VHH binders against Formyltetrahydrofolate deformylase 1, mitochondrial (PURU1). Designs and how they scored, part 30

Target 1, 298 residues: Formyltetrahydrofolate deformylase 1, mitochondrial (PURU1), of Arabidopsis thaliana (Mouse-ear cress) (q93yq3)
Amino acid sequence: GESLDSSVSPVLIPGVHVFHCQDAVGIVAKLSDCIAAKGGNILGYDVFVPENNNVFYSRSEFIFDPVKWPRSQVDEDFQTIAQRYGALNSVVRVPSIDPKYKIALLLSKQDHCLVEMLHKWQDGKLPVDITCVISNHERASNTHVMRFLERHGIPYHYVSTTKENKREDDILELVKDTDFLVLARYMQILSGNFLKGYGKDVINIHHGLLPSFKGGYPAKQAFDAGVKLIGATSHFVTEELDSGPIIEQMVESVSHRDNLRSFVQKSEDLEKKCLTRAIKSYCELRVLPYGTNKTVVF
Key: E = the ipSAE of ESMFold2; O = the ipSAE of OpenDDE; V2 = 0.75 times the mean of E and O plus 0.25 times the DockQ between their complexes.

## First folded at step 16 (VHH; framework vhh_sonelokimab_d1)

Design j5 (from z5 with S30D E31S R57W; at its last look DockQ between E and O 0.02; V2 from the best seeds 0.00; counts 0 for: pae E 13.9 > 2, placed apart)
Fold by OpenDDE, look of step 16:
Structure j5 (fold): chain B 298 residues (1-298), chain A 125 residues (1-125)
Amino acid sequence: as target 1 above (298 residues)
Amino acid sequence: DVQLVESGGGLVQPGGSLRLSCAASGFTFDSYGVGWFRQAPGKEREFIGAISSSGGWTYYAVSEKGRFTISRDNSKNTLYLQMNSLRPEDTAVYYCAAGLTWGRVPTSDYWMDYWGQGTLVTVSS
């Protein structure tokens, strides 16, 4: 009886690691050796070392055997390296094992971004767990969006807000267990207290090309200015309105033949794509803070 | 703060024995390969030997094989160097070092991340 040595080919799984520290000789060698020593194989490696700034950024993609390199040990090994170099950032994601990021979506009346996100989410192109949708606009239960949310067990929270009462405490309670927030045309300013209380990243979509067109009417501003390019901007939310570090921007050409309506329509198309891209990049560990107001996007 | 503190150095007669210790703190000691180096006056620093993170593997310089023994106790965050049959040529400052090698034995100062201040060993009649 030929012992079918069912050499179960080790199932290799993908991992991602991002690293940020002060620049030093040998960092890449140490990080690579960490993976290699455990039998992992690097598939991609990107490094950013800016001129005149003693900082080091990296993002690696690798495959490894989870039997040979248990998930907990992966974290420990990279953490040890992080400690060695005093890293400001060291994060590993193993998409096949790790839980998806939990997010909440905040929006107002406009739902083009929400609809796009839900479609992408359904198609597996947005790797997140949507915990809830929060809006200061009430929606009928028979709408396409509401039916979708109900079907998928995503609660919709109508939170009536006024200029005097933005109900931030209520919102904070609803989102306390999320990993980050997404503002999909929420059109409300979050206070510094809220941001501090939440303590995690908030990603916003602005329906204009920042920093040039801030505020609530960027399309009109662009139209009046006679620009030949319009855009959408996804950025991290800070206390200062529309001033956070930019994650993603998309642009489209316009002409004198365009009117305000077409500007708005083109903007909406850019917004939904831009936001989706930004979220995906974030979840894939492609986005890192750089300096005080910039990002590295691998 | 990361610290490696050597102890046990001193004056010994030729043919004598010494045991050096290196106490580590401020880092995950059991994840690091650790080793011993020495530097004699007017000479370059030389590798003596090293031990893997788990203690399962040791490596020695050819010149020191058989006389020196390296061991570690991860529960105490301590590295040891047992030196036997000491010779005047063994007179040097002895350094403890640690490097991230994930199961490999660090055999070069290139792989070492942390260093002690050293302890003087003098072999003299």
Scores: ipSAE 0.031, ipTM 0.416, lowest interface PAE 4.2, mean pLDDT 91
Fold by ESMFold2, look of step 16:
Structure j5 (fold): chain B 298 residues (1-298), chain A 125 residues (1-125)
Amino acid sequence: as target 1 above (298 residues)
Amino acid sequence: DVQLVESGGGLVQPGGSLRLSCAASGFTFDSYGVGWFRQAPGKEREFIGAISSSGGWTYYAVSEKGRFTISRDNSKNTLYLQMNSLRPEDTAVYYCAAGLTWGRVPTSDYWMDYWGQGTLVTVSS
């Protein structure tokens, strides 16, 4: 008969498992054996056991054959181990099968972060669905960014705001069907009521190395002061401005040879790279809560 | 040892009400955001709602708004779920969970550090 079976080679797809439990003997061995027993291959395995806490965190990245190890069986097998150790958290994600995170992007006038994220998204390097872009600045329809959004069917919403009316109820309605928000240089301060109403994670980009927000260093001010290092910080938004847990920080050296233009360019390059890396880390389940205001970033 | 212990489950008629409790011990409860999840037979675990560490902020799944109220009493290390106008579709095992969410409301299982064992709620005649 028909020999289409003779062309079967395994189709290997990536999986990620994050595990958090009370520290105990043999956790790594059990988790890794679960993957290996099904013919999976571990490509990365990170563990953190903090001092003075009896807890265990891990993240594994593996490839596997979904014919040999079906998606539902992956869940069942890890749940069995989770029950054995009384796991505090056990999460599996299989990006090629599981739905992508849905995000909305908020910005004001400057679009360098938005443009970088859109390019990474188009290249398949940012595994999200972008539901919309929201800004308090109107943009001409024939700009490169607006044409990009139109080509990809991503709505752009202009929401005119003032200090007295930030239009937060309108923004909440626009973002109700998202998994988290990204502030890509959104210059309005989100109120506690907005954060409560949204109720999900909000990730921001800050133009310096936090916790430096008091006496922060806008590019011109830092340039005039003669600094030798500049930075960017991406962090979770909380009710207290610029004080949420940090996801990613980046730094760049500057010198007397930088004029104002090159200084500003370096600062913008840090911001866009820092934000996109933070979002990618979040989507890959690399960012875990730790302590009162810290993160584990695998 | 960290414990979250749910109670108050049971059999209730459609249209009735139940108040679930979740007693916490072994950690600093008032530093944690806490929430409720449920799992109906044959279904995936479903987020119901959560409340911030101070109790100042709550978030509810869209499908559950209006019938359920989450509250906490930090002096008693207890989280509550008031469920009104119960329907047979609310039959499930109800779990409480706690996570360090930095004053935010914990809105998914990804951020939860601790889970309870569950209490069964059955809504039928």
Scores: ipSAE 0.000, ipTM 0.228, lowest interface PAE 13.9, mean pLDDT 83
ESMFold2 (binder alone), look of step 16: mean pLDDT 80; pTM 0.818

Design j6 (from z5 with S30D S54Y R57E; at its last look DockQ between E and O 0.01; V2 from the best seeds 0.00; counts 0 for: pae O 12.5 > 2, placed apart)
Fold by OpenDDE, look of step 16:
Structure j6 (fold): chain B 298 residues (1-298), chain A 125 residues (1-125)
Amino acid sequence: as target 1 above (298 residues)
Amino acid sequence: DVQLVESGGGLVQPGGSLRLSCAASGFTFDEYGVGWFRQAPGKEREFIGAISSYGGETYYAVSEKGRFTISRDNSKNTLYLQMNSLRPEDTAVYYCAAGLTWGRVPTSDYWMDYWGQGTLVTVSS
């Protein structure tokens, strides 16, 4: 009886690594060797070295055998390289093993972005763990959104806010265990104290093309200006309103035949797509800070 | 004017402990990653460890892991370095530094924008 050595072909799993350091000769070679030495195979490699800055950015996609290269060792090996080059950023994600990012969604009355995100999330196209939804708007329990949240065990927190009391401490308590926050048309300004207290990234969707159309009525501004392009902008939140580094922008053509209503509708469609893409990019380690006010998006 | 002022240095016996402080002024301290470096006579400046802005994630050089602890108090604009089990080879001028690192931990002098004047630590019997 020939012992069918069922050589179970090692299941290779995908990983992603991002790197940011001062530019130096041999960085790509060292990073590639790190993967290869453990039997991993690089599937994609992207590098950004600006001409006027002595900095190095990279993102790699690779597959590897978790038996040959245990997850903890993956981190250690890349960390060793990070220390050698004094890296500002060195992060590995293994989507099949690592926990999904925990996020909280903040919104007001408008829910088009929320609905889109929940649909994408349900379909596996938004790889996040939604811990809760926070809103300053009360919603009936029999709405589609509320039923969905209940069905999936996602708590909805109604946090009544006023101009005098934004209840930021309460919100902070609710989101303290998240990895990052998403503002899906929250329409409230988060204070610098809140941002500092939270201490992690906050991603916002703005319903206009920044930096040109800031504030609460970008569609109207665009309409009045007679623009031929409108857009939505996803960006990191800073203390300064609508001024954080941009992650994603989407645009659509408009004409003199469009009215304010059509501007708003087109904007909403752009918003939900733009935000979803931004979040996905962030979770896939495609987004890195660049300079003082920009991003590298691989 | 931006200032970083180190304090707490001095003479200590082998096996002893010291706590260094760095007082920051003239900039928004909590927005900066901050760290400690040291330079011994005739040697290059060495990274000890750092802490990120806001969230306060820490990173230590492998050689110093376990003996040194870095912390910050943003309400006081102060960075701390707790040093335990000190050795003669720890004798150096210790520097505090700050860099705008966007919530990341600065692990090199390249990322630092501001530097203190240093405080001398001498470990000797």
Scores: ipSAE 0.246, ipTM 0.662, lowest interface PAE 2.0, mean pLDDT 92
Fold by ESMFold2, look of step 17:
Structure j6 (fold): chain B 298 residues (1-298), chain A 125 residues (1-125)
Amino acid sequence: as target 1 above (298 residues)
Amino acid sequence: DVQLVESGGGLVQPGGSLRLSCAASGFTFDEYGVGWFRQAPGKEREFIGAISSYGGETYYAVSEKGRFTISRDNSKNTLYLQMNSLRPEDTAVYYCAAGLTWGRVPTSDYWMDYWGQGTLVTVSS
């Protein structure tokens, strides 16, 4: 006889693979065959080959049965292909199995980006674990944001700073167990020593369309200049101020009908959306290095 | 202004050892993956191996056979190649190279932006 209680249907889960190597004939076929040979099904496939480069970038989304293709075997199978093509990078992410990226959020006085990120995180729309929030500004415990952090068990660290001591060693200790760092309107310049000591990606939000309007107070610069477009830029932090590779930019029209308050409100709305999209793209493996200061964003 | 300068080449007996150095200047050495190549007379340039920008990962070509070790000292902006158990077939001009690889190990000459002038290694009695 049969036992129907002993059988279970397979559960298909999503996977993502990114690949970066020297361009060659047959890469897509080999990567696709790897997935298909294990019974996986490709749901999306993006490829970029620059005109004047012999470089291949791809990002695939697929579903697969983790019983038939165990997580460790997925890594091994793609590593074999990576070795054959001398790939610079080959990364698999399986969101339902792999741990979420751990991030810390740094900010100064303004919290519009923090609030947006916390709401998206609570709604399950930002695939991260927030380990802590760090600020050089103290906040009263009865505010909405502080109550939110306490309710969810997210530490808030007030790190008082002076021009003589930016407390970077203290910040490094607080963020050592994170996968990347997010500057959600942190108005202190991180030193080269901090960046080397942290040794992982740092993502910033800037209040303008870089490379224009570098430096502090971008909303005031744009307003004083009488621009008809405002923007926000999210980028990787490097030692050169506001010059790292751009991840995401957003724009909004402005006119003579905007006063300073509406101008600032539009700018803040752009900043929070721009930063949130940049972080989501990064976590989904859509952001790849390109050239000396560019990105591919799938 | 970018320079990569190899040193330590010369004559060595079969079975001997050499340590090659590559001094870097004119760029931020810490940000670059670096590696070694060689070119024997009448042959194409051959990849030996490379090391990541912060030294956390190394990659060696299959032909290396475990005789060569690549290391770097970022405080001195210097890349090293330790070669042991040298054979006449190792006679070549040895080149160092550097590439901006975003923390990954360069795996071929495609990833290299800067090249040294080379240092001659001759293995003979």
Scores: ipSAE 0.010, ipTM 0.462, lowest interface PAE 9.8, mean pLDDT 87
ESMFold2, look of step 16: ipSAE 0.008; ipTM 0.462
ESMFold2 (binder alone), look of step 16: mean pLDDT 82; pTM 0.828
ESMFold2 (binder alone), look of step 17: mean pLDDT 81; pTM 0.827
OpenDDE, look of step 17: ipSAE 0.000; ipTM 0.217

## First folded at step 17 (VHH; framework vhh_sonelokimab_d1)

Design q1 (from j6 with E31K; at its last look DockQ between E and O 0.02; V2 from the best seeds 0.00; counts 0 for: pae E 9.6 > 2, placed apart)
Fold by OpenDDE, look of step 17:
Structure q1 (fold): chain B 298 residues (1-298), chain A 125 residues (1-125)
Amino acid sequence: as target 1 above (298 residues)
Amino acid sequence: DVQLVESGGGLVQPGGSLRLSCAASGFTFDKYGVGWFRQAPGKEREFIGAISSYGGETYYAVSEKGRFTISRDNSKNTLYLQMNSLRPEDTAVYYCAAGLTWGRVPTSDYWMDYWGQGTLVTVSS
């Protein structure tokens, strides 16, 4: 009887690591050696070392055997390296093992971004766990969006807001178990207290190309200015309105043949794509803070 | 703060024995390969030997094999160097070092991340 040496080829799984520290000689070597020593293979490696700034950023994609390199050890090993270099950031994600990011979506009347996100989510192109949708706009239960949410067990919370009462405490309670928050055309300004209370990242979609077209009517501003390019901007939310570090921007050409309606329509299309990409990038550890007002996006 | 502190150095007669210790602090000692180096006056630093982090494997320079023994106690964050049959040519400052080698024995200063200040060993009659 030929002993079928069922050499079960080790199933390798993908991992991602991001690293931020003060620049030093040998960082890439140490990070790579860690992966290699554990039997892992690097599939992609990106490094950013800016001129005139003594900082180091990296993102690596690798495959490894979880039997040879248990998930907990992966964190420990990279943490050891982080300690060696006094890293400001060191995060590992193993998508096949780690839980998806939990998010809440906030929006007002406009739902084009929500619809897009739900479609992408359903198709597996948005790797998040949507915990709830929160809106200051009431929607009928028989709408396509509401039926979708109901079908998938995603609660919709109507939170009536006024200028005097933004009900931020109520919102905070609803989103306390999320990893980050997404503003999908939420037209209320979140207070500094809310942001501090939440204490996690908030990603917003702005329906204009920041920093040029801030406020509630960027399409009109663009139209009046006679621009030849319009855009959408996804950024981190800060206390200052429309001023957080930018994650993603998309642009489209316009001409004198375009009217305000076409500007708005084109903007909406850009917003959907821009926000979805930003969220995906964030979940894939492609986005890192750079200084006070910028991001590194790998 | 990361520290490696060597101790046990001193004056010894030819043929004598000495045990050096290196106390580590400020980092995860058991994740690091650790080793001993020495530098005589006017000479380059030379590798003596090292021990791995996980398996306790040791590696020695050819010139020192059989006379020197390296060991570690992770519970005490301490590296040891037992030196026997000492010779005048062994007179040097002895350094302990630690490096992230992920189970491999660090056999070069290239792998070392942290260094001690050294302890003087004088072999003289």
Scores: ipSAE 0.758, ipTM 0.903, lowest interface PAE 0.7, mean pLDDT 94
Fold by ESMFold2, look of step 17:
Structure q1 (fold): chain B 298 residues (1-298), chain A 125 residues (1-125)
Amino acid sequence: as target 1 above (298 residues)
Amino acid sequence: DVQLVESGGGLVQPGGSLRLSCAASGFTFDKYGVGWFRQAPGKEREFIGAISSYGGETYYAVSEKGRFTISRDNSKNTLYLQMNSLRPEDTAVYYCAAGLTWGRVPTSDYWMDYWGQGTLVTVSS
């Protein structure tokens, strides 16, 4: 990105616009004219029109001068177009102005996903604000992950759970100020009451290629079945276990040279990468609902 | 069996207020965006406004901004429409509707899967 001199050029900042409506003639022209009329420059434009659904999805990336096109006016201008087309969704994000998404991370014993997300966050590769980490497993304060959390001022909350009491009211209080929740290998099933009480998106990582091998520990099942591909799936959580809309899937080949240990290792590597990519795509407004249980991922 | 049942309609004086309710059953209400429409005699059905499945976002037709408030209570599977400063031109049959929109606000009838039977609101001196 170009460094802007205040005496010579405007300060140009990036914006993203996502649009979802019934398909009609002229949508792209109207959206692009809106940006161009305000002096904005489109850097990318993605469109999807599914067959037989008469539905239009788009995501644009652009740069603009916020003096010429103030942040609130950007919202108003796109809202006018949204009303013209009866849009289901019209969302603008301006990363340099808009607050980062606030998330909480839930996990149980295994921390490979947490560690990966913390490192990506530290490196500036996850555009989130991590409000806390919640686990049903206690960790010693002198471990690497706990020192990391303390150094960065991220609270770690140990919530002792049992099969009879998952402490969901306590968790709800801890996450009330978040924009969405990330299950980074949280091995308790969230109840329908929790999901209703939270009322926002919950993104999970599943160790396997859904819809196959749902449930607890699919690596052993996949190993016993002799599969040639293993994977990980990141998806939205719904009341139906491991059945919510899929955001990202990753796959790796396996062969007779793999034992159960190498299956697990490959699966864990896929899980951390898959979850991280899913969260980034979500925060960049690349994930849109589609149909009854699908997503568009630009 | 899927049902949306409106209630709270009736006769109201001009300038008055009325609160409509829509009770939902037979589907997972909190996954659905919900909204209100109305149809005056001899007119096309028109969109009033809608609210997201979790209740955090609302959207109103420009013509109704400032007089009507939409809310929902997912614990009671109920959608509400508070109407203030009612005028004779608000006389219509009011419908609630629900669409599976994955947390987004349904802003037109295209997005709606289920419809109520309607409740009559008459504004007359």
Scores: ipSAE 0.007, ipTM 0.414, lowest interface PAE 9.6, mean pLDDT 86
ESMFold2 (binder alone), look of step 17: mean pLDDT 82; pTM 0.836

Design q2 (from j6 with E31R Y54E; at its last look DockQ between E and O 0.02; V2 from the best seeds 0.00; counts 0 for: pae E 7.5 > 2, placed apart)
Fold by OpenDDE, look of step 17:
Structure q2 (fold): chain B 298 residues (1-298), chain A 125 residues (1-125)
Amino acid sequence: as target 1 above (298 residues)
Amino acid sequence: DVQLVESGGGLVQPGGSLRLSCAASGFTFDRYGVGWFRQAPGKEREFIGAISSEGGETYYAVSEKGRFTISRDNSKNTLYLQMNSLRPEDTAVYYCAAGLTWGRVPTSDYWMDYWGQGTLVTVSS
């Protein structure tokens, strides 16, 4: 009986690493060697070294054997490299092992982005745990969205806000266990105190192409200006309204045959896609801060 | 701040022995392969030997094999070089170095990230 040496082919799992430090010779070599030494294989590697700025950015995708390279050691090894170079950022994600990011969705009356996100989430195309939906708009329980949320055990929190009381403390309590927030057409301005209190990233979708069309009526502005391109912008939220670093932008052509309604409709379509992509990019460690007001998006 | 500080150098007679130490600080010593180099006046720096991060593997230059022994104590963040049967040609500044080698033995200066200031060893009658 030939002993079928059931050489159980090692199950390799994917990992992602992002790195940000001052530029130096040999960084890529060190990072690559770290992966290789543990039996890992690099599937993708992207580097950004800007001219006239002594900084280094990288993102790598690799596969590795978790038996040969335990998850905790992965962190330790990359952290050692981070210390060597005084890295500003060094993060590893192993999607098959690491917990999904916990997020809360904030929105007002418009729910097109929410609906899109829920669909993508359901389809496994948005790798997040949605902890709750928060809105300053009350919705009937018999709506498609509300039924969906109920079915999946996602609580909907109606938080009535006024100009005088934005109930930010209440919102903070609801989102304290999240990794980041998503503003899916939340039409209230979050205060600097709120942002500071939360202390984590907040991603917003703006229904215009920033920085040109700020405010609450970008479609109207675009229409009146006679533009031939409209867009949506996903960005990090800062204290200054509609001014945070941009993560994603999408555009679509318009013409003189378009009316304001079609502008709005096209914008909504762009918003859905733009926000979803931004969130996905963020979760996949594709987004890194660059300077004070920019991002590197791999 | 990262520091590697060599000690134990000095004057020794031919045939004598000397033990060098390298004290490391400011980094995770047990993650680094460490080794010894030397540079004689007017000559290039040469590799002596190295030891893996966990101390399980050592590598020596062919010219030094058998006379020199490298060891480490991770609990003390210290690298050692035991030198026996010293010769006048061993006169040099001896350097300790550390590099991230992920359990492998660093066999060249290419892998070394940190360097000491060196300690002088003089072998003379």
Scores: ipSAE 0.495, ipTM 0.796, lowest interface PAE 1.0, mean pLDDT 93
Fold by ESMFold2, look of step 17:
Structure q2 (fold): chain B 298 residues (1-298), chain A 125 residues (1-125)
Amino acid sequence: as target 1 above (298 residues)
Amino acid sequence: DVQLVESGGGLVQPGGSLRLSCAASGFTFDRYGVGWFRQAPGKEREFIGAISSEGGETYYAVSEKGRFTISRDNSKNTLYLQMNSLRPEDTAVYYCAAGLTWGRVPTSDYWMDYWGQGTLVTVSS
């Protein structure tokens, strides 16, 4: 009494598999044969074997017929290979079947990153469910962003903060049902207690090329200093300020031909692009921990 | 330097219970998965089980048979092994070990970077 496919054309859907184990002979062959044996077709395959660690990382993208290779069987087949190689990590994601990641977005005054993320989300280019937007700044209901949020049923939570009371317990309650947090220019420092209480990944955008230039560096001051290169860094948040593993960095040249307005615009464009790409890479399982404070980004 | 120091071993009657602890120092304990192994005389070292760096996941080897419980207290940098219903075949030197496993539970000795000196557990009448 199972469902039967009567069509003459199979419906093919994408899958992603990430694998991390001790390096050994034949891993790629075994993983690719698993997909091929079920009629899947590999569209992309990335491998990294670092020097001196004898470990193997891979990420494959494939398409398959979910009637021929059911979602639960995909898990079972890759788990069998994971056991064979003693894998530390084996993760499958099938975006059309699996629940989207739930995120909350935190910001302060500036909303250029939020606006970019909302546009990408609306266009289907950011595969998340946005549970809420949290800010320490109140916004008028007649602004474009507030109308957008209302139209799409995304709550906006104003959480008034001071240096003495960052209201972190209130924020923790608002985000308890999320898979990870995104700091889209949230200008308050999250405490170690917040990070422990949340217990999941937090991704930030920093205006500059970390590890250099930690903390604030306002665009006006960089402009007056005559810098020739500007950057943005998206990274995981840890208890040490601006020191977590980096996910994405972007850079752009500036010159004497930039006035303050164009300089600021270039900086903001880097930040929104950098953060958006980092979140997309994370959701697509391209970001893997590596070493003590590094990442593999496929 | 890095130290893992097991304690709590000794003589125990069959059917008894024993709690081992492993005190860690010289590294950031919260970043490491940790686990227990044992080696009986004339036998190969055997994996008992492990727990993830944050304590959210535990893995137990099949030979454990539900008698052992692994836990950790990151505030005290300590790993624990509670052993119940002990049998003479549980007589072994018990080792703790730690490995950087990026939030995953270690699944074998391959993933372990640091090892303790061991503590002897003897189960006999």
Scores: ipSAE 0.013, ipTM 0.544, lowest interface PAE 7.5, mean pLDDT 87
ESMFold2 (binder alone), look of step 17: mean pLDDT 82; pTM 0.837

